# VHH binders against o75319: the designs that were tried, part 124

Target 1, 181 residues: o75319
Amino acid sequence: GNHIPERWKDYLPVGQRMPGTRFIAFKVPLQKSFEKKLAPEECFSPLDLFNKIREQNEELGLIIDLTYTQRYYKPEDLPETVPYLKIFTVGHQVPDDETIFKFKHAVNGFLKENKDNDKLIGVHCTHGLNRTGYLICRYLIDVEGVRPDDAIELFNRCRGHCLERQNYIEDLQNGPIRKNW
Below, E stands for the ipSAE of ESMFold2; O stands for the ipSAE of OpenDDE; V2 stands for 0.75 times the mean of E and O plus 0.25 times the DockQ between their complexes.

## First folded at step 8 (VHH)

Design v4 (framework vhh_etentamig_d1; at its last look DockQ between E and O 0.01; V2 from the best seeds 0.00; counts 0 for: DG spot H104, pae E 14.1 > 2, placed apart)
Fold by OpenDDE, look of step 8:
Structure v4 (fold): chain B 181 residues (1-181), chain A 120 residues (1-120)
Amino acid sequence: as target 1 above (181 residues)
Amino acid sequence: EVQLLESGGGLVQPGGSLRLSCAASGFTFSNYAMSWVRQAPGKGPEWVSGISGSGRSTYYADSVKGRFTISRDNSKNTLYLQMNSLRAEDTAVYYCAKYRPWLDGYFQYRGQGTLVTVSS
């Protein structure tokens, strides 16, 4: 249904581009049917997402949706020029190796095909924080060789919120490197 | 620009057969694995079948295994789906998509779809 996700209102709609990367994180946009349950200033639709990105003088080249549901918005709500990728990712638990691999593969594919532009990879889960932050950091750590604490700090700073889940943080800091191909 | 155009859908009785086609353009077709996905009214998209770029490897959802056959002709930039022993539950819009569900998530690079209706 049109139930607003718990604590969804507590998080900034859109973060900032992560310097040195093509990543930007945001919370899940909600389709129009949710607006009746929100104050005008609380609304964050797919259209609002693109407007906010534009305000940052950025452009989305890909959206990776990590939510485990399809009820929040439809791919049809997005411009046809921006590819949409759904990676069903279970909340609260560390993503499995397959999920991590899917994410890395998608990112690497995008980067390979978008060498001639500076479009961003927009990543979101429900709040655009824990699952989103984990997978982005996991990529930075495993693929780009960034130190775990640096990756986490960078994500937190740019998202405007800190990763909350200790299991995610622990895995990023002390967990094994996952396969890249 | 990536373009995918599905065709071959229609009305068929249970137990019948259809062959879907997808004409691809705007990319090197043979370099990419392709998939069929379907979406029934009120339901989310469902991956149906996939095929590697070379066509050597094929993959099927359990729901269609043994009934559907995916193939491709890289010289024609065309993807096919032979659907046999069709059932009412196969009723859906069928889309051609440029992704690998076994390695990727659902991707928006798909056509407008072709409607398959299985009804007595």
Scores: ipSAE 0.000, ipTM 0.237, lowest interface PAE 12.9, mean pLDDT 90
Fold by ESMFold2, look of step 8:
Structure v4 (fold): chain B 181 residues (1-181), chain A 120 residues (1-120)
Amino acid sequence: as target 1 above (181 residues)
Amino acid sequence: EVQLLESGGGLVQPGGSLRLSCAASGFTFSNYAMSWVRQAPGKGPEWVSGISGSGRSTYYADSVKGRFTISRDNSKNTLYLQMNSLRAEDTAVYYCAKYRPWLDGYFQYRGQGTLVTVSS
């Protein structure tokens, strides 16, 4: 159904660009059919997403959608043509190596294609927090060599919310480095 | 592990020139934009110059435009800063960084820096 995701209203719509990276995280935008259940100030549509990115003097060059569902918005409802990639990510479990590889491959491909601009990779799950934070941090740790605690702190600060799922945090801090790119 | 090693600093007279180098390792250098950032005694960090991953686009702070030239050699994983017409206010520790300056000048991944002193 078109129920508003649990606690979705409690999260900032869009974070800040993570310095030294090409990432920005946000919660899932909701198409117009959800707005009947929202006060006007609570709405966050695909158009609102792009306006908020422009207010930061940034531009999206790729959207990576980590949700398991197609119900929140359609890529064709985006206000401009932007590359869009869905990577179905199981909730509540640490993502498997196939999922991590797909994410790393998409990021590395984007960086090669966009080396002469400064466009951002937008990443979201439902709240733009746990799955989103895990995969961004996993990339920074495995590919960029960032210390786990530094990656987590950077994500939390720029998202404006702390990672919540302990199994994700524990895997980032204490789990193996994945060299699958 | 990402490593950035700056070199080429030293003492130079006003009006002189100096070339800084930064050796990079631990990441795919050509995929990333790079910057030079400097920090004068008692001041916060100041972004100086940036260059795209391919080297095709370069950017400069107003204070150094026309005097400094950023470049890179992706085959050697090395970033450069050619500094001409140096003045006392250019005295600082210079860092290379893997970052695009955020609105407040944040930078990530830098070395120990190389000291440039411009003095009569």
Scores: ipSAE 0.000, ipTM 0.188, lowest interface PAE 14.1, mean pLDDT 85
ESMFold2 (binder alone), look of step 8: mean pLDDT 84; pTM 0.849

Design v5 (framework vhh_etentamig_d1; at its last look DockQ between E and O 0.01; V2 from the best seeds 0.00; counts 0 for: pae E 16.0 > 2, placed apart)
Fold by OpenDDE, look of step 8:
Structure v5 (fold): chain B 181 residues (1-181), chain A 120 residues (1-120)
Amino acid sequence: as target 1 above (181 residues)
Amino acid sequence: EVQLLESGGGLVQPGGSLRLSCAASGFTFSNYAMSWVRQAPGKGPEWVSGISGSGRSTYYADSVKGRFTISRDNSKNTLYLQMNSLRAEDTAVYYCAKYRPWYSGYFDPRGQGTLVTVSS
């Protein structure tokens, strides 16, 4: 269906680039069929996403979609020049090692292929907060050696919202490092 | 028009090997990551392997890691999948797909696929 995700309106559409990284987080854009259920100022389409990114003088080089559904928008709604990755990620629970590995591998692959530019990795789940924040932070912690609290703080500040799920926060702060390859 | 033509499938015994090919046309092949996807009877599509446009990065499903090798020749617009140590569970129709770029639930299977049957 085309029902608006719960609390979707409560979150800023797009965060800011995370300094020192290629990451930017945003909430899920919604395809046109959702617009009839939204006020004009609430609408956030794939087109709106790219407009907002441009307004920040940035460019998306990759979109990683962590939602566990495909009903929100279609890859066809994105410019052909921007790769789209779907990593089905179950909500509310800490992503499993396979999901974490897929995310890390995708990010590393992108970075290897995009050394000559400064394009961003756009990451989103439904709200672009919990699953998104966890996996980004997990990468920063496990791959780049960032302190957990620093990673979380950086993400929260740039997203404009704080990670909400205690199990995610706890795993980031105290959980084991996951394999990088 | 985008065209993908898979070949190389066939009947093989467990432990055997096959090499699949995919001839691509209708787009700038080297600009796109490519993937192999397979569909077994009664099952949904399963992502098998992916490769970046340049070929520098490769990705594999856990089920085929260590057994399959994906590669590409951009000068020939061809994608390859070397399959070793084949198992019965590898039986499926294998499709070449434009991936954007890897680990995606969305792909363009423009080819008819090639059947791989692993059986004693």
Scores: ipSAE 0.008, ipTM 0.243, lowest interface PAE 10.9, mean pLDDT 89
Fold by ESMFold2, look of step 8:
Structure v5 (fold): chain B 181 residues (1-181), chain A 120 residues (1-120)
Amino acid sequence: as target 1 above (181 residues)
Amino acid sequence: EVQLLESGGGLVQPGGSLRLSCAASGFTFSNYAMSWVRQAPGKGPEWVSGISGSGRSTYYADSVKGRFTISRDNSKNTLYLQMNSLRAEDTAVYYCAKYRPWYSGYFDPRGQGTLVTVSS
């Protein structure tokens, strides 16, 4: 149904561009049918997402949707010119190696295709925090060689909320470097 | 600028009750979700409870479910935490916060907090 996701109102809609990267994180936008349950100032639609990005003088070149459902909004709710990729990611557990590989592959493909512009990769799960933060940090650690604590601090600062799941934090800090496929 | 002033802490025996208050100013209180966060000596911050701007939705950490009740009075710009069946492990400095705040070392409390000590 069109129930607002639990705790969704508690989070800032959109973070800030992560310096030195092409990433920006946000919570899941909700299509207009959800707005009956929201005060006007609580609304955060796909259109609101793009307006907020433009207010930061940025432009999205890809949205990676990590949610396990398609009920929040449809890709057709996005401007037709914006690429959209869904990577179904189970919550509450550390993403498996297949999910990590898909994310890395998508990011690397974007960077190759967009080397001549400054567009951003928008990444979201439901709250734009735990799954989103884990995969962004995993990419920064494994592919770009960023220290785990530095990746986590950068994500937290730019998202405006800290990673909450201890198992994700522990895996980023103490888990093995993941092999590329 | 945002101001949050916590009060109502004190020394309470195990099993006792206490009600914390948080007076808010510098923003439109009713438009914002609010939280209680606690920090025990030598520990990192722990989110305790949250409430929507209207007060209709409430949320609790597993450690306090069934014992604590968050509420708000938007006409008084005040957030409350009713704490029942208190345990020694509830001993901490309690802070209120706008939204669900930065957690795991990024929590930057606005006020001084209010100390709750649960001890025989």
Scores: ipSAE 0.000, ipTM 0.134, lowest interface PAE 16.0, mean pLDDT 85
ESMFold2 (binder alone), look of step 8: mean pLDDT 83; pTM 0.848

Design v6 (framework vhh_etentamig_d1; at its last look DockQ between E and O 0.01; V2 from the best seeds 0.00; counts 0 for: pae E 11.8 > 2, placed apart)
Fold by OpenDDE, look of step 8:
Structure v6 (fold): chain B 181 residues (1-181), chain A 120 residues (1-120)
Amino acid sequence: as target 1 above (181 residues)
Amino acid sequence: EVQLLESGGGLVQPGGSLRLSCAASGFTFSNYAMSWVRQAPGKGPEWVSGISGSGRSTYYADSVKGRFTISRDNSKNTLYLQMNSLRAEDTAVYYCAKYRPWFSGYFDPRGQGTLVTVSS
């Protein structure tokens, strides 16, 4: 139940704020039970997440969890002041329209209620890369009107890793715009 | 102690309407997003609708969109669910849940729930 996700160690724990947006991507933090299987420098807990965000002089206002499991950490491990949203998102396949809509709706709701601050929307899947990158880019493309290649480049640069899944990239570049409401 | 008390359930015919209420206590109600979830016989829990602390943002499952309306009165610490055009598949025990804002997929049902039965 507490095996380290495959390739999890290969990815930077936290990216950078995406300029012009409220997004920041990171890999899934792991609760304490995982620490016995990690070297100290490899550990990345919910607490570590917040510490790293603080080191960037940023503050999380929302966490969107796209993993398809609940075994990595508990919402109770997060500060009560930070809202948490779980959107079960299947890996390796392009998220369905419902998932995309849920993501967009959550982001829009957050932005409407957080106009008076600069808190970030933290998004993660397992690696904080493919599913995370797709949905963030999908939002930028469909809602903000960003050119697909620009959105992808921006995400890759800020995450410190490039989207890996060709089906995600292809859908972002050439796929249809999804409904925003 | 956090308490959630659901009410308003009952037997209704298809196409009918019900309004559910949830009385909340033991926490600062307005600081928390709230949701309705339901569990039908033999099925797992299903998220139905959510509302932000301020009430400005609302969310709906596709299965109830256009039929259900979530609202809240923070002065009364009460959550509401207006259910219109009810269908047989809406039959379930409905629970009020305290969320971290916009929390979905997981819920902490602290109430006993209220039974909604849609049948001819």
Scores: ipSAE 0.007, ipTM 0.243, lowest interface PAE 11.1, mean pLDDT 90
Fold by ESMFold2, look of step 8:
Order: C-alpha cells, then structure tokens, then sequence
Structure v6 (fold): chain B 181 residues (1-181), chain A 120 residues (1-120)
C-alpha cells in the first residue's frame, strides 16, 4: 500500500510565514489514499494545507515541490488557480548549482509576476525541513544578503523545527556566496 | 550587494512636515514591494508603511494613516515617505526595507537610517 514517509508524523504540517519574505514551508501533503494508515489528527491532505494557510490569513500563489517522486499527491488535487512547480532535488547532498539556479529563477519569476499582491510561495520537500530550509536560506543569503546564521534562525523559528543535516548547515554558514543567476 | 540609503531626516516642530527618500541599488527595484520601518530610542522596530512593486497598492500602520504617504519612482530607484502633521511620537530612526517585516519579527536594516526628531 501507501507507505507513510519515515518520521513524517513527527513534523508540524505547516510552518508560519517567514517575516520579511514571501516564503512558507510545510511537509508534503498526502492524498487521501494514505489516510487509512493515519489517525484522523495525523492527516494532512492538500485540502488541509489550504485550510491551514487560510487560517493564518494568508494565500498561496505558488507551490514549489522539491521531492523526487510524484506518489504523494497529484497537482490536480490543488486549486487550478495556484501554480505548481516541481524541482527534482536529490536528498542528503547539498543541492548542486543547477538546482539552486532553478530555485532562484522560480522565486524571482514569482516576485515579478506577484509584485502587486502579498501571496506566498509554499515550499516543501518530504518533511519540509532540510532541502526546503537549505534552498530558502540559500536564496536569502545569496539574493537578499541575509547573514547565514540569521537566515537559519528565521527558518527554524518559522518552521517550528531546526535544520538537521550538518552538511547543509555547514555549507550555509561557511560556504561561499553563490552568485545570482 | 543590496544597498538602501535613507535621507531627508531632521529636526521639525510638532505639526510640521518632512519628506524621506531611500535610494536603492543592487537589485531590480520595481520587482519588490518596499516598506518604511522606524525605531524609536529604546524600542523595537515598528513597521510604518508599505508599497507594492508597481506603486499601485499602499499600506499604512494605524498610527500614521492619514498623515503619511508612501510613494516610489521606479525610474529613479527611489522610495519616498511624505510625513505630515508630525507628532513627538514619530521621533525615530527611519529605515527603508524590502518587503514587509513585522514589528515583533525579523528586521535586518541595510542602511544607517535617517533620524527624524519632532520636538518643540
């Protein structure tokens, strides 16, 4: 059947809007076929995602899906009015320059097209933590000039969970600034 | 490198007016919403006003609504704040910022700000 991702239940479904940015992070929503393995309070579907965003008085204008698989939900489960973009991102390694470029390009394109509203970019990987946190922080550091430790602290606070992978943290803190695309 | 240079502050009497400017460089100015944030002595940052990238939408804190007007000139990469009917409570260092940082949240000033002192 439908295997629940390892430790997925341990993470808060949706974080808070990261202040001073257009980002919100969340774990991967699971389509209803996964729910037979979940208690009602553990469920987090695409519908639940949008309900939780509305409860925060926010609106999504783009979803960036960083997972390497399409088994968790279908883009058709999302409202037709919300653009969806998949950027295949290999886990456990610092994302390569091509992946970082694609992410920066997507964010910059969104900002241009959405300069007259306050809609959010929703970003997720499987847990909404390591790959998600790395790419959001990389954008803030490289494009917005945020100090690495400030970017990491902001992400951790708003996600409600700390970045876990040491190689990501070390690259953000001690690695070179990547030039804008 | 993103740079924001605030200017136009000074000493004014209550009821007076002042116009602040913010020169922006290092990014495509017209693509970004901009804000004014102020910090009074001994207090945390307070969001004052915001404007969309095109300039068509403006937003104000209740404490300044009706007295302050935010604007931008995208051809000059410059953000403005027209401040009228100034009060002693408006005394602060004023910063411009990308996006809308919240008062009790993260704010990383890029410039030195410009000091506005309202005193008789």
Amino acid sequence: as target 1 above (181 residues)
Amino acid sequence: EVQLLESGGGLVQPGGSLRLSCAASGFTFSNYAMSWVRQAPGKGPEWVSGISGSGRSTYYADSVKGRFTISRDNSKNTLYLQMNSLRAEDTAVYYCAKYRPWFSGYFDPRGQGTLVTVSS
Scores: ipSAE 0.006, ipTM 0.271, lowest interface PAE 11.8, mean pLDDT 86
ESMFold2 (binder alone), look of step 8: mean pLDDT 83; pTM 0.849

Design v8 (framework vhh_etentamig_d1; at its last look DockQ between E and O 0.02; V2 from the best seeds 0.00; counts 0 for: pae E 17.0 > 2, placed apart)
Fold by OpenDDE, look of step 8:
Structure v8 (fold): chain B 181 residues (1-181), chain A 120 residues (1-120)
Amino acid sequence: as target 1 above (181 residues)
Amino acid sequence: EVQLLESGGGLVQPGGSLRLSCAASGFTFSKYAMSWVRQAPGKGPEWVSGISGSGGSTYYADSVKGRFTISRDNSKNTLYLQMNSLRAEDTAVYYCAKYRPWLSGYFDPRGQGTLVTVSS
């Protein structure tokens, strides 16, 4: 039901734009029904997400939701002007090639359609860290040709938290390049 | 071996235009984001512009926004920089490099560069 995800409170709600990219990572916003279980300062709703993005003088152009559930918030809670994409991504394991491809395709499509602006791609899983970090880094490595260590460092610095899962880190550093199309 | 060869530089009057090219070889060009950087005499390297591997995203330094346009042709392994409304302060050696905007001052590998001189 409306259980707060484990350790959700431990993570910064929103990271910073990754320089040289259109990516910004954040933890999952929670719909109003979750507020009863949170202190006011712990609340992070879809509305709060957009307010925090605005405070950074940025604008979201796309939200990619990597959570494996739909219980946290509804797409209807988002502004109509910001498209929402769900990519069901299982936690704790390296995303499969199909998931990676879906993510890459979505990002490439966005970039193609948004060449005339500087809107951001907002990416989140539950904590906006491991799954989110892996897929963003995978994209930077496979599509942009960024060195794995550089990609990981950039993500960690901008998110304000470091990737935690060793299997994700190992795959990024030493794993094979995944197909881009 | 990675090779980058810049061309297109020259002498131009203020307000003029130039188009730089960079021929890349020794790596899968389309898989790498690329940048233009420049270095004026007595100054450190300055990032000018960047473009994603696919060409779907472009970035510019504030000093060249609205005047310069970066592009690429992956079928020809070539990077371009269209420079319009050139100014004296644009005078520099221009280099093609792999794109790493988050690493200030780090541009490797790069070519031999092409000299752009803007003068009356």
Scores: ipSAE 0.018, ipTM 0.425, lowest interface PAE 5.2, mean pLDDT 90
Fold by ESMFold2, look of step 8:
Structure v8 (fold): chain B 181 residues (1-181), chain A 120 residues (1-120)
Amino acid sequence: as target 1 above (181 residues)
Amino acid sequence: EVQLLESGGGLVQPGGSLRLSCAASGFTFSKYAMSWVRQAPGKGPEWVSGISGSGGSTYYADSVKGRFTISRDNSKNTLYLQMNSLRAEDTAVYYCAKYRPWLSGYFDPRGQGTLVTVSS
């Protein structure tokens, strides 16, 4: 139903652009029907997301939704000019190679098509933290050659919350570099 | 301090033409996509046109396609809107803004706008 996700209120709605990248992370926006269960100051709708991005003098060019459900908002609630991509990502386990490849493919395609602007890729899961942080860091490590600890530190600082899931952190730090094809 | 200064509006007859300009300062103009938004009396804001930071991609509302042309000169920090075949329904105050068409009717007017009046 319209149940607020567990601990969703504990996280900042949207982070800051990660310097030197095209990424910004946020928690899942909740469509208007959830507002009856929220105090006004707790609301974070799809419209609120775009307002907060605008306030940072940034613009979204793609939203990658990593949640395993569509109950939180509908893609039709987003502006028609912003592409939306769902990548079903199972929680609690390090994402599999297929999921990692889909994410890399989407990011690389976006960067090629948006070479003449500075629009951002918005990435979210439920809390905008563990799955989101893992895939962004995996991209930075594998594709852009960023050192694992530097990628994690950059994500944590810009999201405003630290990655929590130890198996994700260990895989980023000590796991294999994944192939990009 | 971000500043956007619109100019070039005026009174024209139906079928006439005007060219609007927007002088930008206080930010790296070429880094940002830009748009024109208009607001007629008693109506909400209406997105008109957008252009990428490089100028390589342009976008138009259905109501103005084929009549209006957006352009930019990044060396002069200036955005333009060439308006041809003007109609009475084009009467509005026109604003330039960073490209934000993704929220229907939402924009941040930084300048005073420039009034276009199309009347017999």
Scores: ipSAE 0.000, ipTM 0.114, lowest interface PAE 17.0, mean pLDDT 85
ESMFold2 (binder alone), look of step 8: mean pLDDT 83; pTM 0.841

Design v9 (framework vhh_etentamig_d1; at its last look DockQ between E and O 0.14; V2 from the best seeds 0.00; counts 0 for: pae O 7.7 > 2, placed apart)
Fold by ESMFold2, look of step 8:
Structure v9 (fold): chain B 181 residues (1-181), chain A 120 residues (1-120)
Amino acid sequence: as target 1 above (181 residues)
Amino acid sequence: EVQLLESGGGLVQPGGSLRLSCAASGFTFSNYAMSWVRQAPGKGPEWVSGISGSGRSTYYADSVKGRFTISRDNSKNTLYLQMNSLRAEDTAVYYCAKERPWLSGYFDPRGQGTLVTVSS
């Protein structure tokens, strides 16, 4: 059970708001049962997530959880006023069109319903990097017309870590624009 | 692709007025808050004003409150900044931005900006 995900300790817990967007990326928070395996400075719980967001003078309005499992934390550990959406996203492969569509649909719905506030969409997978970075960049490229290299550079800067999986990077840079809606 | 085209800058005397425009395309304009940011020569970027997606909420830096009015026309995908009672310290290149841009040490504007020069 409560094994710390591979390399999870190597990543900054929470990135910075991506300027010009409503996105913030972070690694998966771990419920209290994982803390037995962690030094105090390594802990990153659901509560820690919200405290770190508030330290940036930001608020979450939606959490999109891209992990393929439900073992890391329970949605009920989140504030009741923050909607939570799980999109099961297979790792190591470029997400399929159905997954990309679900992500775009969720983001577009949020933007419409939150056009009169400044709340953020929090997106995470296990590390808050590859699947998270891919889907955020795919949205910026396909929906907002951002150049692929500009989207990747913005994500990397704000996450504090670079996208690592080369097949994701290649798909973002050289793949076709997906017109899925 | 997101395109933002600023216009309406120029040379004006202190106490004068100018109206800036920002033509937006490549995104659903009404879903996004918009900002004006200015950058004076030799200084870092400064957030000036913001407006919500619907236009119902407006925000201003203390330095411009009561003198500047932000507005938008969602049917024309256009953002405006009415600048009255202009002062020499308002001299800057003005940019519009989608959402709230990050200003502490980094600002990468999408448009060319429009120069406002206030002098006599």
Scores: ipSAE 0.185, ipTM 0.635, lowest interface PAE 5.4, mean pLDDT 88
Fold by OpenDDE, look of step 8:
Structure v9 (fold): chain B 181 residues (1-181), chain A 120 residues (1-120)
Amino acid sequence: as target 1 above (181 residues)
Amino acid sequence: EVQLLESGGGLVQPGGSLRLSCAASGFTFSNYAMSWVRQAPGKGPEWVSGISGSGRSTYYADSVKGRFTISRDNSKNTLYLQMNSLRAEDTAVYYCAKERPWLSGYFDPRGQGTLVTVSS
């Protein structure tokens, strides 16, 4: 149904571009049917997402949706010029190797095809924090060779919220490197 | 033992260009982000630029953005800094540093540095 996700209102709708990367994280936008349950200032629709990105003088080139449901918005609510990828990702547990690989593959594919521009990879789960943060950091660590603490700090600073799940943090700091192919 | 050796510094006129190099050894170069930092006479160290292990992510201080380009060749364990449109205020000893001091503020370990002098 149109139930607002728990604690959804507590998180900033859109983070900042992660310097030196093409990543930007945000919480899940909600389609129009959810607006009647929200105060005007709490509303965050797909349209609002793009408006906020534009306000940052950025442009989205890809949206990666990590939510485990399709009830929040429709891909049709997005501009046709912005590809949409769904990677069903279960919450509260460390993503499996297949999920990690799918994410890495999507990011690498985007970067390969978008070398001539500066468009962003928008990544979101429900809150745009834990699953989103883990996969972005996992990519920076495994693919870019970034120190785990540096990756986590960078994500937290740019998202405006800190990763909350200890199992995610522990895996990023001390877990094994996952395959990049 | 981590070793970093900078080269390529020299005297150049304002508006000129230089290319710095840093040869790295003693660690798996491609697994670590690298940075350039500089220190002018009488001033504290300043972070200049950074690059991720793979070279796909790059970072720049506002003071050098659009003029400097950081790059790396992991097959040669070498870090580069292309400096264009040099200014007098760019005069400093330039150091190669391991990891990401733009986040942590720590510049150690670093090499012996190479002097860049921009003067008419």
Scores: ipSAE 0.014, ipTM 0.318, lowest interface PAE 7.7, mean pLDDT 90
ESMFold2 (binder alone), look of step 8: mean pLDDT 84; pTM 0.850

## First folded at step 10 (VHH)

Design ga1 (framework vhh_4orz_3)
Fold by ESMFold2-Fast, scan of step 10:
Structure ga1 (fold): chain B 181 residues (1-181), chain A 120 residues (1-120)
Amino acid sequence: as target 1 above (181 residues)
Amino acid sequence: EVQLVESGGGLVQAGGSLRLFCAASGFTFSSYAMAWLRQAPGKRREWVALITSSGRTDYADSVKDRFTISRDNAKNTVSLQMNSLKPEDTAIYFCAAREYPYLGTKYDYWGQGTQVTVSS
């Protein structure tokens, strides 16, 4: 059934906003049906996500869900005012060019439509770490010209956890820039 | 037509303070995010501070709690108050503008820069 993702409890629910960007990373929220398997202090529902973002004096304008499942929560569990984008991304392997370009286009579109506000792009996978960190860093490197090590350090510091997958780190540091076409 | 003109740079002793100014013209200043970037001798440009059109501020970790960015939309000016200056802050400081904020070096408009030298 509805079992808690492996190691999900090991990660902070929500990181800090990445300074100079519109990004904030978090682990997957779990809908109410998971709460009987969690202590009160372990709960992280969609409502808890928005409460924690508000506690940081921030506001979400978009959620990008990178999980390869819809079992953890439904878009209907989110406030109607916050757009939700699903990009099905397989874990463990470096995201393909199509996935990278979809992420870049979604971010660029959000920034153009939200130039007059400070709303954030919330990005998550299961743990809000490897797929999430890869795509955010890939955007910063390829689109914004940030040095790979600087992007990784910024993400790690703000997320509160370091990228764990060596193949993701290797691709960010030494891999090719993915041209936007 | 678009111009960003920096001023306020100079030589200062470690622990001292400087205030940089950037006067903007030729675009709708109030609609743009404004940033300060710096370039030390032999290094690439790095982002220092950002202020959005809404007044939200962001700082690089190396300058956090020491530098303060502010803007005056009535005067089309952005400023950077630099306190507790260190020799490592020695660089040419550039004012830059973009429709939406980012910590990288991809900005639409740039000033020519103003030199800041911090002696030990």
Scores: ipSAE 0.553, ipTM 0.810, lowest interface PAE 2.3, mean pLDDT 91

